# VH-VL binders against Mucin-19 (Muc19), part 10

Target 1, 175 residues: Mucin-19 (Muc19), of Mus musculus (Mouse) (q6pze0r851to1025)
Amino acid sequence: STCHVYGEGHFRTFDGESYSFDGLCQYTFLEDYCGQENGTFRILIESVPCCENGLTCSRKVIVTFQDQNIILQDGKVTAVQTAESTDCRERSANLYSIHTVGLYLIVKLLNGIILIWDKYTKVSVILDPSWQNKVCGLCGNNNGDLKDDFTTRHSSVAAGALEFANSWKTSQECS
Short names: E, the ipSAE of ESMFold2; O, the ipSAE of OpenDDE; V2, 0.75 times the mean of E and O plus 0.25 times the DockQ between their complexes.

## First folded at step 4 (VH-VL; framework fv_denrakibart)

Design c2 (from d9c with heavy chain E106Y; at its last look DockQ between E and O 0.27; V2 from the best seeds 0.00; counts 0 for: pae E 9.2 > 2)
Fold by OpenDDE, look of step 4:
Structure c2 (fold): chain C 175 residues (1-175), chain A 121 residues (1-121), chain B 113 residues (1-113)
Amino acid sequence: as target 1 above (175 residues)
Amino acid sequence: EVQLVQSGAEVKKPGESLKISCKGSGYSFTDYWIGWVRQMPGKGLEWMGIIYPGDSDTRYSPSFQGQVTISADKSISTAYLQWSSLKASDTAMYYCARQTYYYGSYAFDIWGQGTLVTVSS
Amino acid sequence: DIVMTQSPDSLAVSLGERATINCKSSQSILYSSNNKNYLAWYQQKPGQPPKLLIYWASTRESGVPDRFSGSGSGTDFTLTISSLQAEDVAVYYCQQYYSTPFTFGQGTKVEIK
């Protein structure tokens, strides 16, 4: 299953729902926390405008996996270790891999999740079948049901894309 | 039927500007990259660049960077290749082709019929 | 840039005989994560646009006859026509799409002997 976003916030969820949203905040693109304290990964996205007209010229991506933070920004990738780990270089080599193939930068996590970034506006996430109904965020819940793709952070089903997307803001103070 | 249809042959003089077109049909135009390939008379294929019509993300070959402009109008499912000032050396067949998005890149699976551009004094 | 080099430049083969075209990349175009070679083969007949024959080095495009096959990995690749037919007279190109620019080989002209 694949979820992707491009341009001025055109989304396609894992279950195939299409919607548009062009918020200027930071949003949970995909995670497995889903309202619980126990989670293993989180992918955040932010639109980065570069013109006075407000057009998105890039999309910043932050991947949190275990004690690693991977930041995709300005056409580059950077890795930051959290304070909980003391041996970053050895652990990072086993937790994820980064490759540039074709037009894209590909981040493969140990848990099988693949993140594809074109260094511009396009972000895709590929999940294997084992992740069915185990994720949430702007990509939906990957349960095979289009009717509940707009499941919010509060485990309710939003009536529209705006309500759905706004529920996945990382900070409600951002408008 | 999935197809790319290009504009007709062009006969131009050096220094003139030119814009040729490639119209897609039978598929979602915004979901595939459109590439341009040059083929000079009796020569091989040259990758010029590629554009994603969905957001107009454009990538050029270093050899063609600054020499041409690739653009797209998704509202009419059309990609463009243009020159501000043609040279005799621009005489060639120009193909547009569709490239799918899969694991970073894919081959050109659909091709336009080509546009012959002749530049002579 | 990745340079694609084909050999030979021209090939004459009798009808029904095997035609073999080689393509070499200056760098490996094998992606270790998916074990795919980012190589395509195209056929271009006179007066026509190129046609995709093979992708991922060895997968035939839909509608391509079984006599066409692709093999190889890493930097060395081969297109084989097991039994050359009259309609196979064309120029064949390899292309890598592993990294931009997505370069083509110089082409191999296949003719009937």
Scores: ipSAE 0.379, ipTM 0.801, lowest interface PAE 1.3, mean pLDDT 91
Fold by ESMFold2, look of step 4:
Structure c2 (fold): chain C 175 residues (1-175), chain A 121 residues (1-121), chain B 113 residues (1-113)
Amino acid sequence: as target 1 above (175 residues)
Amino acid sequence: EVQLVQSGAEVKKPGESLKISCKGSGYSFTDYWIGWVRQMPGKGLEWMGIIYPGDSDTRYSPSFQGQVTISADKSISTAYLQWSSLKASDTAMYYCARQTYYYGSYAFDIWGQGTLVTVSS
Amino acid sequence: DIVMTQSPDSLAVSLGERATINCKSSQSILYSSNNKNYLAWYQQKPGQPPKLLIYWASTRESGVPDRFSGSGSGTDFTLTISSLQAEDVAVYYCQQYYSTPFTFGQGTKVEIK
C-alpha cells in the first residue's frame, strides 16, 4: 500500500482517500504509536515554503526508528543515534538502508517501511502488508476502509480533512 | 496545453559560445525534471543530462560532463543548454524533454521541437 | 553505465503483420522493492521529435494505440506492434531510467515491406 503527498499539500492515503492540506507546521505523516507508548517509529513532515511567494518549495522529513533520527532535508539524508564515543561505525546501519533509484532518494527500514523522496515536495511511503491496521497519521490507518480514514490523533473520526489533518500537528505552539 | 518550446536553429563557427533555451508552459515548471538529448545527423538519441529547476539539482552523462552546462531560470520557466566553445562535432539536433515524476517514472513524456545547431567553418 | 542493445537494427514488415523489436540491458533494471522495470520505448517518425509509447516496460502512454505492447523483465524486453500500419514507419528506441546516465538503445528502424 502507498501513501503520498506532493505540491501544495495534496495527499492520498493508504486506503485511497484524497485530500488537500498544506499547513505550515510539523505533522505526523505516519506512526505506529497511535495513542500508545509502545510504538516503534514515527515519520514527521514539514512544508518548507519559498520566501515571499508562499508556495511549497520543499519538504523536510524526519524519521524516528529505534534510536535513529533520520532526516531528509536539502537533498540529503542524515542519521543521528544515541551518542557513544566510538559509535561512528553505525552499528544500527543494517536497520535501514539509503538507496537511489532513478532520481529518487529511498530509505528502507527493516520493519517493512519504504520512504521515497524526490528531493522536492513529493514524499511517498510504502508499507508491506504486515502493517495493515497498525498505523495512523496523515496517511490514514491502512485498514482498507475509507469511512474511517479521517481518524484523528484522539481516535475520533473527523468530518473533514482540516480537522483531521490539524489533529496530527506535533506542536501546539505552531499555528 | 503542456508545451516545451525551444529556441530557433543556430549556425555557428567553431570556438563560438552558444546558449539555447527550452521554455515550459501549461504545467508547474519547477515540479518536473528537464532533460537534454542530443541526436547527431543520422544517429540515435543520447541522454546528455537533466536538471530539477526547483532546486537546480543537475546531473550529467559522463560523456557530456564538462562539455556543456545545463541550467534553468525558474522565474521565466526556462531551461538552458550552453557551450563555452563549440566544435564541429557539436553539430546536431538538441531536444529538451520533461520527465514524468508521478509514480517514480523518469520517462520523457513531453518533448520540445528540437533546436538544430550547425557548427561549420 | 547500463548499455542498452536493440535488435534488429532494421526490419521490414508487411502492412498488417507483426513487428517485434528486442532490447537487452547490460544489467537488470528491475527494482525489486516496487517490482518495476525502469524501461521506456519511444517512437521517432522522420522529421519529428521522439514520442513516448511505453513506460514501466509494459504501460502504454495515453493516446498510444492498443497495437503497441511492451513485455519482458530484468534484462530482456520486447516492443511488439501487432498489426503494422503505414503511420508506424519510424525508428524505435528503448531507454533505461534505472540509473544515470539514462541510456538509450541504438534504435530500430521499422519499414513497410
Scores: ipSAE 0.007, ipTM 0.569, lowest interface PAE 9.2, mean pLDDT 84
ESMFold2 (binder alone), look of step 4: mean pLDDT 93; pTM 0.948

Design c3 (from d9c with light chain S33D; at its last look DockQ between E and O 0.68; V2 from the best seeds 0.00; counts 0 for: pae E 2.9 > 2)
Fold by OpenDDE, look of step 8:
Structure c3 (fold): chain C 175 residues (1-175), chain A 121 residues (1-121), chain B 113 residues (1-113)
Amino acid sequence: as target 1 above (175 residues)
Amino acid sequence: EVQLVQSGAEVKKPGESLKISCKGSGYSFTDYWIGWVRQMPGKGLEWMGIIYPGDSDTRYSPSFQGQVTISADKSISTAYLQWSSLKASDTAMYYCARQTYYYGSEAFDIWGQGTLVTVSS
Amino acid sequence: DIVMTQSPDSLAVSLGERATINCKSSQSILYSDNNKNYLAWYQQKPGQPPKLLIYWASTRESGVPDRFSGSGSGTDFTLTISSLQAEDVAVYYCQQYYSTPFTFGQGTKVEIK
């Protein structure tokens, strides 16, 4: 299953729900924490507006996986090891791979998650079937039910896209 | 039917500006890249650049960077190729073509009929 | 830039005979993760725009006759017309879309002998 975001905040969840939202905060695009403390990965997204207009010119993506932070911004990828990890870079080399193919940058995590970025506004995440009903965020819960795709951070179903998206802000102070 | 229709042939003089168009129909114009390809008389195909109309993300070939401007108006499903100052060496056939995205073929599967641009004094 | 080199530049083949066109890339255009070659073949008949024949090096585009086939991997690719027909007279181009710029081969002109 695949989740997409592109343009001025056009989303398609894993279960196929389409909605639009273009906030200026940082949002949880996808994670497996889902209100718990024992998650394994988190993908955050931020819209970067154009200088010329108020439109989204790029989308910053931050992937947290184990002790690695992978940052996609300004058409580039940077990897930062978290301070919590004292292990060698050798281990990190096995946690993910990065490839530039065609128009896209592909980040493949060891856990089978694939992130595709066009170095601009388009981001896609591909999950294998093993991730069914194990994720949450702006991409939905990947449970095969469109009706509950707007499950918020608080495990409630939002009435609309705005409420849903706002619930996935990484900071409530951002408006 | 999915198709790209380009503007008509152009006859220009050196130094003149020009903007040619490529209109898509039969598909979601904003979901596919539009590329431009130059073909000089009796020569091969040259990849010039590509634009994603959905967000106007534009990529140029280094050889065409700064030489032309690629743009799009998604409201009318049209992509553009333009010159600020034409040269005689710009004489060529110009094709627009659709390119898929996201693990698609990423090849040019739909082509416009071409726009012949002739630049002569 | 990845340079695409075709061979031969021109080919004359009798009707019903096999035509073989080669294309070589200066770098590998095989993506290891999906094991796909980012190579396309196009046909351009006189006075017409190019037409997509093959993508992913070996997958035929919809509507393309079975006599057209693509093969190869890495840096060496081949377009084969198993039985040349009169309507196959054209210039054929390979193109890589592994990395920008998406460069074309110089083209191979196929004629009837």
Scores: ipSAE 0.415, ipTM 0.801, lowest interface PAE 1.4, mean pLDDT 91
Fold by ESMFold2-Fast, scan of step 5:
Structure c3 (fold): chain C 175 residues (1-175), chain A 121 residues (1-121), chain B 113 residues (1-113)
Amino acid sequence: as target 1 above (175 residues)
Amino acid sequence: EVQLVQSGAEVKKPGESLKISCKGSGYSFTDYWIGWVRQMPGKGLEWMGIIYPGDSDTRYSPSFQGQVTISADKSISTAYLQWSSLKASDTAMYYCARQTYYYGSEAFDIWGQGTLVTVSS
Amino acid sequence: DIVMTQSPDSLAVSLGERATINCKSSQSILYSDNNKNYLAWYQQKPGQPPKLLIYWASTRESGVPDRFSGSGSGTDFTLTISSLQAEDVAVYYCQQYYSTPFTFGQGTKVEIK
């Protein structure tokens, strides 16, 4: 199963729902917390404008995995420790791998999640079947049913894309 | 029928500007990359660059960066290759070709018929 | 940049006989995580645009006759035409799409003896 976003907010969820949303704040693209404290990862996205607001030139991706933030921005990958870990060197060495192939940069997380970034506006995430019905965010819930892909942060089904996407905003600073 | 149709042959003088086109039909234009390939007379194929019409993401071969501009207008399913000032060495056949975004062949599966550009005094 | 080198530059093969074209990349174009070789083969007849024959080194494009086959992995690749027909007279190009800039081999011209 695969979820995509590209351009000025063109999304396709894991279950095949398509919608448009061009927000300029930070949004939860995918996570497994889904209202619980027991989650293991978050993938956040931000649209980066070209000089003026309203024109998307690229997407910044932030992966929070265990106690690290992996930041994809300006064609680069940067990893920042969010908290001191007991076996920091060993964990950092095998939490993820990165590879550039074709037109894409690929990040594989230890948990089997694959993130594909073209270093521009396109972001894709690939889940194996074991992640069915365990995720939430702008990518939908990966449950094989289009009817509830617009599940908000508050576990309701939104009538439209704007309500759905706004529920996954991570900051209230944006207008 | 899936096809790419390119603009007609051009005869130009050195220093002139030129913009040639590549129009897609029979498929979703914003779901594929459009690449440009040059073939000088009697020579092989050279990749110039590629554009994704859905977001205008454009990549150039280092040999062509700054020499040409690649653009697209998704509202009319058309990609463009443009020169601000032509040189005699730009004389060549120019092909556009589509490529899948990540999935599929990721190779150039459909090609335009080519646009012959002749630059001479 | 990845350099693609074909051999031979030209070959003459009798109708019905096997034609073999080789292509070498200056570095591996095998992506280990998906086990795919980022190599394509194109056929170009005089006055025509190139036509995709093979992608992922060995996958035949829809509509391409089964006499065309691709093989190889990593840095060494082969295009085989098992029984040459008159319409197969063309220049054949290999291309890597593993890394930008994408690069083509110099081409191999196939002629009838």
Scores: ipSAE 0.688, ipTM 0.863, lowest interface PAE 1.4, mean pLDDT 88
Fold by ESMFold2, look of step 4:
Structure c3 (fold): chain C 175 residues (1-175), chain A 121 residues (1-121), chain B 113 residues (1-113)
Amino acid sequence: as target 1 above (175 residues)
Amino acid sequence: EVQLVQSGAEVKKPGESLKISCKGSGYSFTDYWIGWVRQMPGKGLEWMGIIYPGDSDTRYSPSFQGQVTISADKSISTAYLQWSSLKASDTAMYYCARQTYYYGSEAFDIWGQGTLVTVSS
Amino acid sequence: DIVMTQSPDSLAVSLGERATINCKSSQSILYSDNNKNYLAWYQQKPGQPPKLLIYWASTRESGVPDRFSGSGSGTDFTLTISSLQAEDVAVYYCQQYYSTPFTFGQGTKVEIK
């Protein structure tokens, strides 16, 4: 299954729901926490307005996976280990792979999640079937049912895309 | 039926501008990249560049950077190739072709019929 | 830029006989993470646009006859037409799509002997 975003916030969820949301804050694109503390990853996104006319011309992606924070920004990928790990060099060698091939930068995570970035505005995530019903965020819940794809951070089903998407904002201070 | 339909043949003089089109139908236009390929008379194929119509992300071959403009209008499922000032050496056949944008990028699977551009006095 | 070199530039083959076209890239176009070679073969018949025959070096596009096959890996690739038909008279191109610019080989003209 594939979820993507491109341009001025044109999303397609894992279950095929398409919507537009022009938010300029940081949002949860995908995570497996979903109201629990026992999650294993988060993928956050931010639109970057760097074109002359204020249009989105890049997207910043932040992946929290195990003890790593992996950042896709400005055409490059960097990783920072948190102080919670005692041997970060050994873990970095096994956590992900990064390659540029064709038109894309591809990050393959140890947990089987594939993150695809064109170094511009397009970000895609591919999940294998084992992630069904285990994820939430702007990509929806990957349960095969379009009726509940707009499930908010608070576990309610929003009537529209704006309420849904704004519930996934990571900081209420951002407007 | 999935197809790319290009605009008709053009006969132009040096110094004139030109914009040729490539219209996609039968598929989701924003699921694919559109590339442009030049074939000079009696010569092989040359990759000119490619555009993602969803956000207009455009990549050029170094040989064509600054020589042509590639653009798209996703609202009418159309990609364009444009010259501001044609030269006689621009006489060629020009093809558009589509390429998947997913992780498993594929080759050009659907080609337009070609647009013959002739530049002469 | 990755240079794609085809050989021969032209060949003449009797009907029903095998035609073999070679393509060599200036660097490996094998992506180790998915174990795929980013190479395609196209056929261009006289007066027609190119047509995709093979992608991933060896995967036949839908509707392409079984007599067309691709092989090779890394830098060395081969297109084989096992039993040449009259409608196979064309120019054949290899192309890499591993990194931009997505360069083509110079082409191989196949004729009936």
Scores: ipSAE 0.535, ipTM 0.803, lowest interface PAE 2.0, mean pLDDT 87
ESMFold2 (binder alone), look of step 4: mean pLDDT 93; pTM 0.952
OpenDDE, look of step 4: ipSAE 0.353; ipTM 0.785
ESMFold2, look of step 8: ipSAE 0.400; ipTM 0.754
ESMFold2 (binder alone), look of step 8: mean pLDDT 93; pTM 0.950

Design c4 (from d9c with heavy chain Y101W Y103S E106Y; at its last look DockQ between E and O 0.56; V2 from the best seeds 0.00; counts 0 for: pae E 10.3 > 2)
Fold by OpenDDE, look of step 4:
Structure c4 (fold): chain C 175 residues (1-175), chain A 121 residues (1-121), chain B 113 residues (1-113)
Amino acid sequence: as target 1 above (175 residues)
Amino acid sequence: EVQLVQSGAEVKKPGESLKISCKGSGYSFTDYWIGWVRQMPGKGLEWMGIIYPGDSDTRYSPSFQGQVTISADKSISTAYLQWSSLKASDTAMYYCARQTWYSGSYAFDIWGQGTLVTVSS
Amino acid sequence: DIVMTQSPDSLAVSLGERATINCKSSQSILYSSNNKNYLAWYQQKPGQPPKLLIYWASTRESGVPDRFSGSGSGTDFTLTISSLQAEDVAVYYCQQYYSTPFTFGQGTKVEIK
């Protein structure tokens, strides 16, 4: 299944729900924490305006996987290891791969998750079937039910896109 | 039915401007790239460029960069290819075609019927 | 740019016989992470637009007859028509979508002998 975002904030969830949201904060695009302390990955997104008129020129993506942080910004990718890892370069080679193919930069994680970025506003995440009902965020919960795609960070179902998206802010201080 | 319908044949003189169209129907127009392909008389296919109607992101082949303009109006599910000043060498069949992006496959699965452009003095 | 070169330029084959078209890329279009080749094959009949036959080098598009098959990996690819039919008379093109521009081969004209 595939989730993607493009433009100024057009989303399609794994289950096929479409909605628009143009918030200026950092949001959880996809994760497996889902209110629990134990998780294995997190994908965050931010809109990056380039004009004074508020148009989005790019979308920043931050991937946290184990002890690795992968940052997609300004058409480039950077990788930063956490302080807890002493052998990041050797370990990173086994945890993920990065390649430019076609129009996109592709990040493949060891856990089977594929992230596709066009170095502009388009971000897609591809999950294999094993991730069914194991994720949450702006991409939904990937459980095959469109009715609960707007499941919030608080495990409630939001009535609308704005409430849903705002619940996935990484910081509630951002408005 | 998913289809792309292109505008009719054009007969023009060198130096004239031209804008041809490609209208999509039967699918979500904003979810797929639209590409343009040139085919000169008796010749092969040439990849010109693509546009994503959802946000108007446009990518050109280096050979066509600055030579043509690709645009789209998502409100009417239409993509465009235009010239500011035609040359005789622009005489060709022009195809629009649909391409996916989120699946990773960039093959053209749906094609328009083509627009013949003839430029002669 | 990745250059796509087809061979032969033209091919005459008897009805019911095998037709083989080759396509070479100037560099590998195999993505090691997913083990997929970013190659498509198209069929263009006279007076018609191209039609997608094969993508990912070997996957047939919906509705394409079984007699069409794609094979190869890396830089060398082949389109095979196991038993040529009268309706298969056309020009065939390979295309890479590994990197922009997504270049086509020069085409191979298939005719009946």
Scores: ipSAE 0.179, ipTM 0.744, lowest interface PAE 1.8, mean pLDDT 91
Fold by ESMFold2, look of step 4:
Structure c4 (fold): chain C 175 residues (1-175), chain A 121 residues (1-121), chain B 113 residues (1-113)
Amino acid sequence: as target 1 above (175 residues)
Amino acid sequence: EVQLVQSGAEVKKPGESLKISCKGSGYSFTDYWIGWVRQMPGKGLEWMGIIYPGDSDTRYSPSFQGQVTISADKSISTAYLQWSSLKASDTAMYYCARQTWYSGSYAFDIWGQGTLVTVSS
Amino acid sequence: DIVMTQSPDSLAVSLGERATINCKSSQSILYSSNNKNYLAWYQQKPGQPPKLLIYWASTRESGVPDRFSGSGSGTDFTLTISSLQAEDVAVYYCQQYYSTPFTFGQGTKVEIK
């Protein structure tokens, strides 16, 4: 299954719901926490405007996975270890890989998540079938049912895209 | 119906400027890259470059870098190929074609009808 | 740049006979992670734009007759027309879309013998 966003916030969820949301804050694109503390990853997105009117020129993507913090920004992919080490720094090269095919960058995570980024506004996530019914965020819940795709961060079903999308804002200090 | 419609044939003199167009319809214009392909008389196909209309990211073949400008206006679903100063060697048929990233094919699946550009004294 | 080389430059085939066109890339265009060859085949009839026949080296585009087939992997690819028809007279091009510039082969002209 695939979820994507492009342009000025044009989304298509894993279950096929299409909506537009032109927010300028940081939002949860996809995560497996879903109201619990035992999740394993988060993918956050931010729109980066070119001009005062909020027209989106690019997107910053932040992936938290295991002890890695993978940043897609300014046409680059960088990784920073999120855990401290007091004896020496150690990282596993097997947690993710980065490839370029055609016009896109592909970040593959060991957990079966594939992130595809055009270095600009277009971000896509492809899920291994093992993730069915295990995710939440702006991409929906991947349960095959469109009628609950607008499930908010607080597990209620929103009446429309604006309420749904704003519930996934990560910082309430952003307006 | 998904289609690309190009502007009509052009007859020009060396040194003149020219901008030809490629208008997409029947699909989401910003979901696809648009490429330009040259075919000189009696010759094969040459990939000139490609543009993503959503943000104007443009990639050129080294053979055409600096010789043409590829641009797009997403508000009217139109891509452009432009010369600031035409040469006789620019005489050719020019095609636009669309490409998608996640339909399972990066190939050019829809082609415009072509624009014949003739540059002669 | 990845150079695409076709052979032969031209061929003449009797109606109903098999036509075989080869395309060789200067480096592998197989992406190991998805096991796909980034190769397309196009048909161009006189006075017409090119038309996509085959993508991913072997997948037939919708509406293309099953007498057209693609094969090969890595650097060596083949387009086969199993039973040539009169309407198949055209120039055929391979193209790689693995890395920019997305280069074409020089073309192979197919004629009725």
Scores: ipSAE 0.007, ipTM 0.557, lowest interface PAE 10.3, mean pLDDT 83
ESMFold2 (binder alone), look of step 4: mean pLDDT 93; pTM 0.948

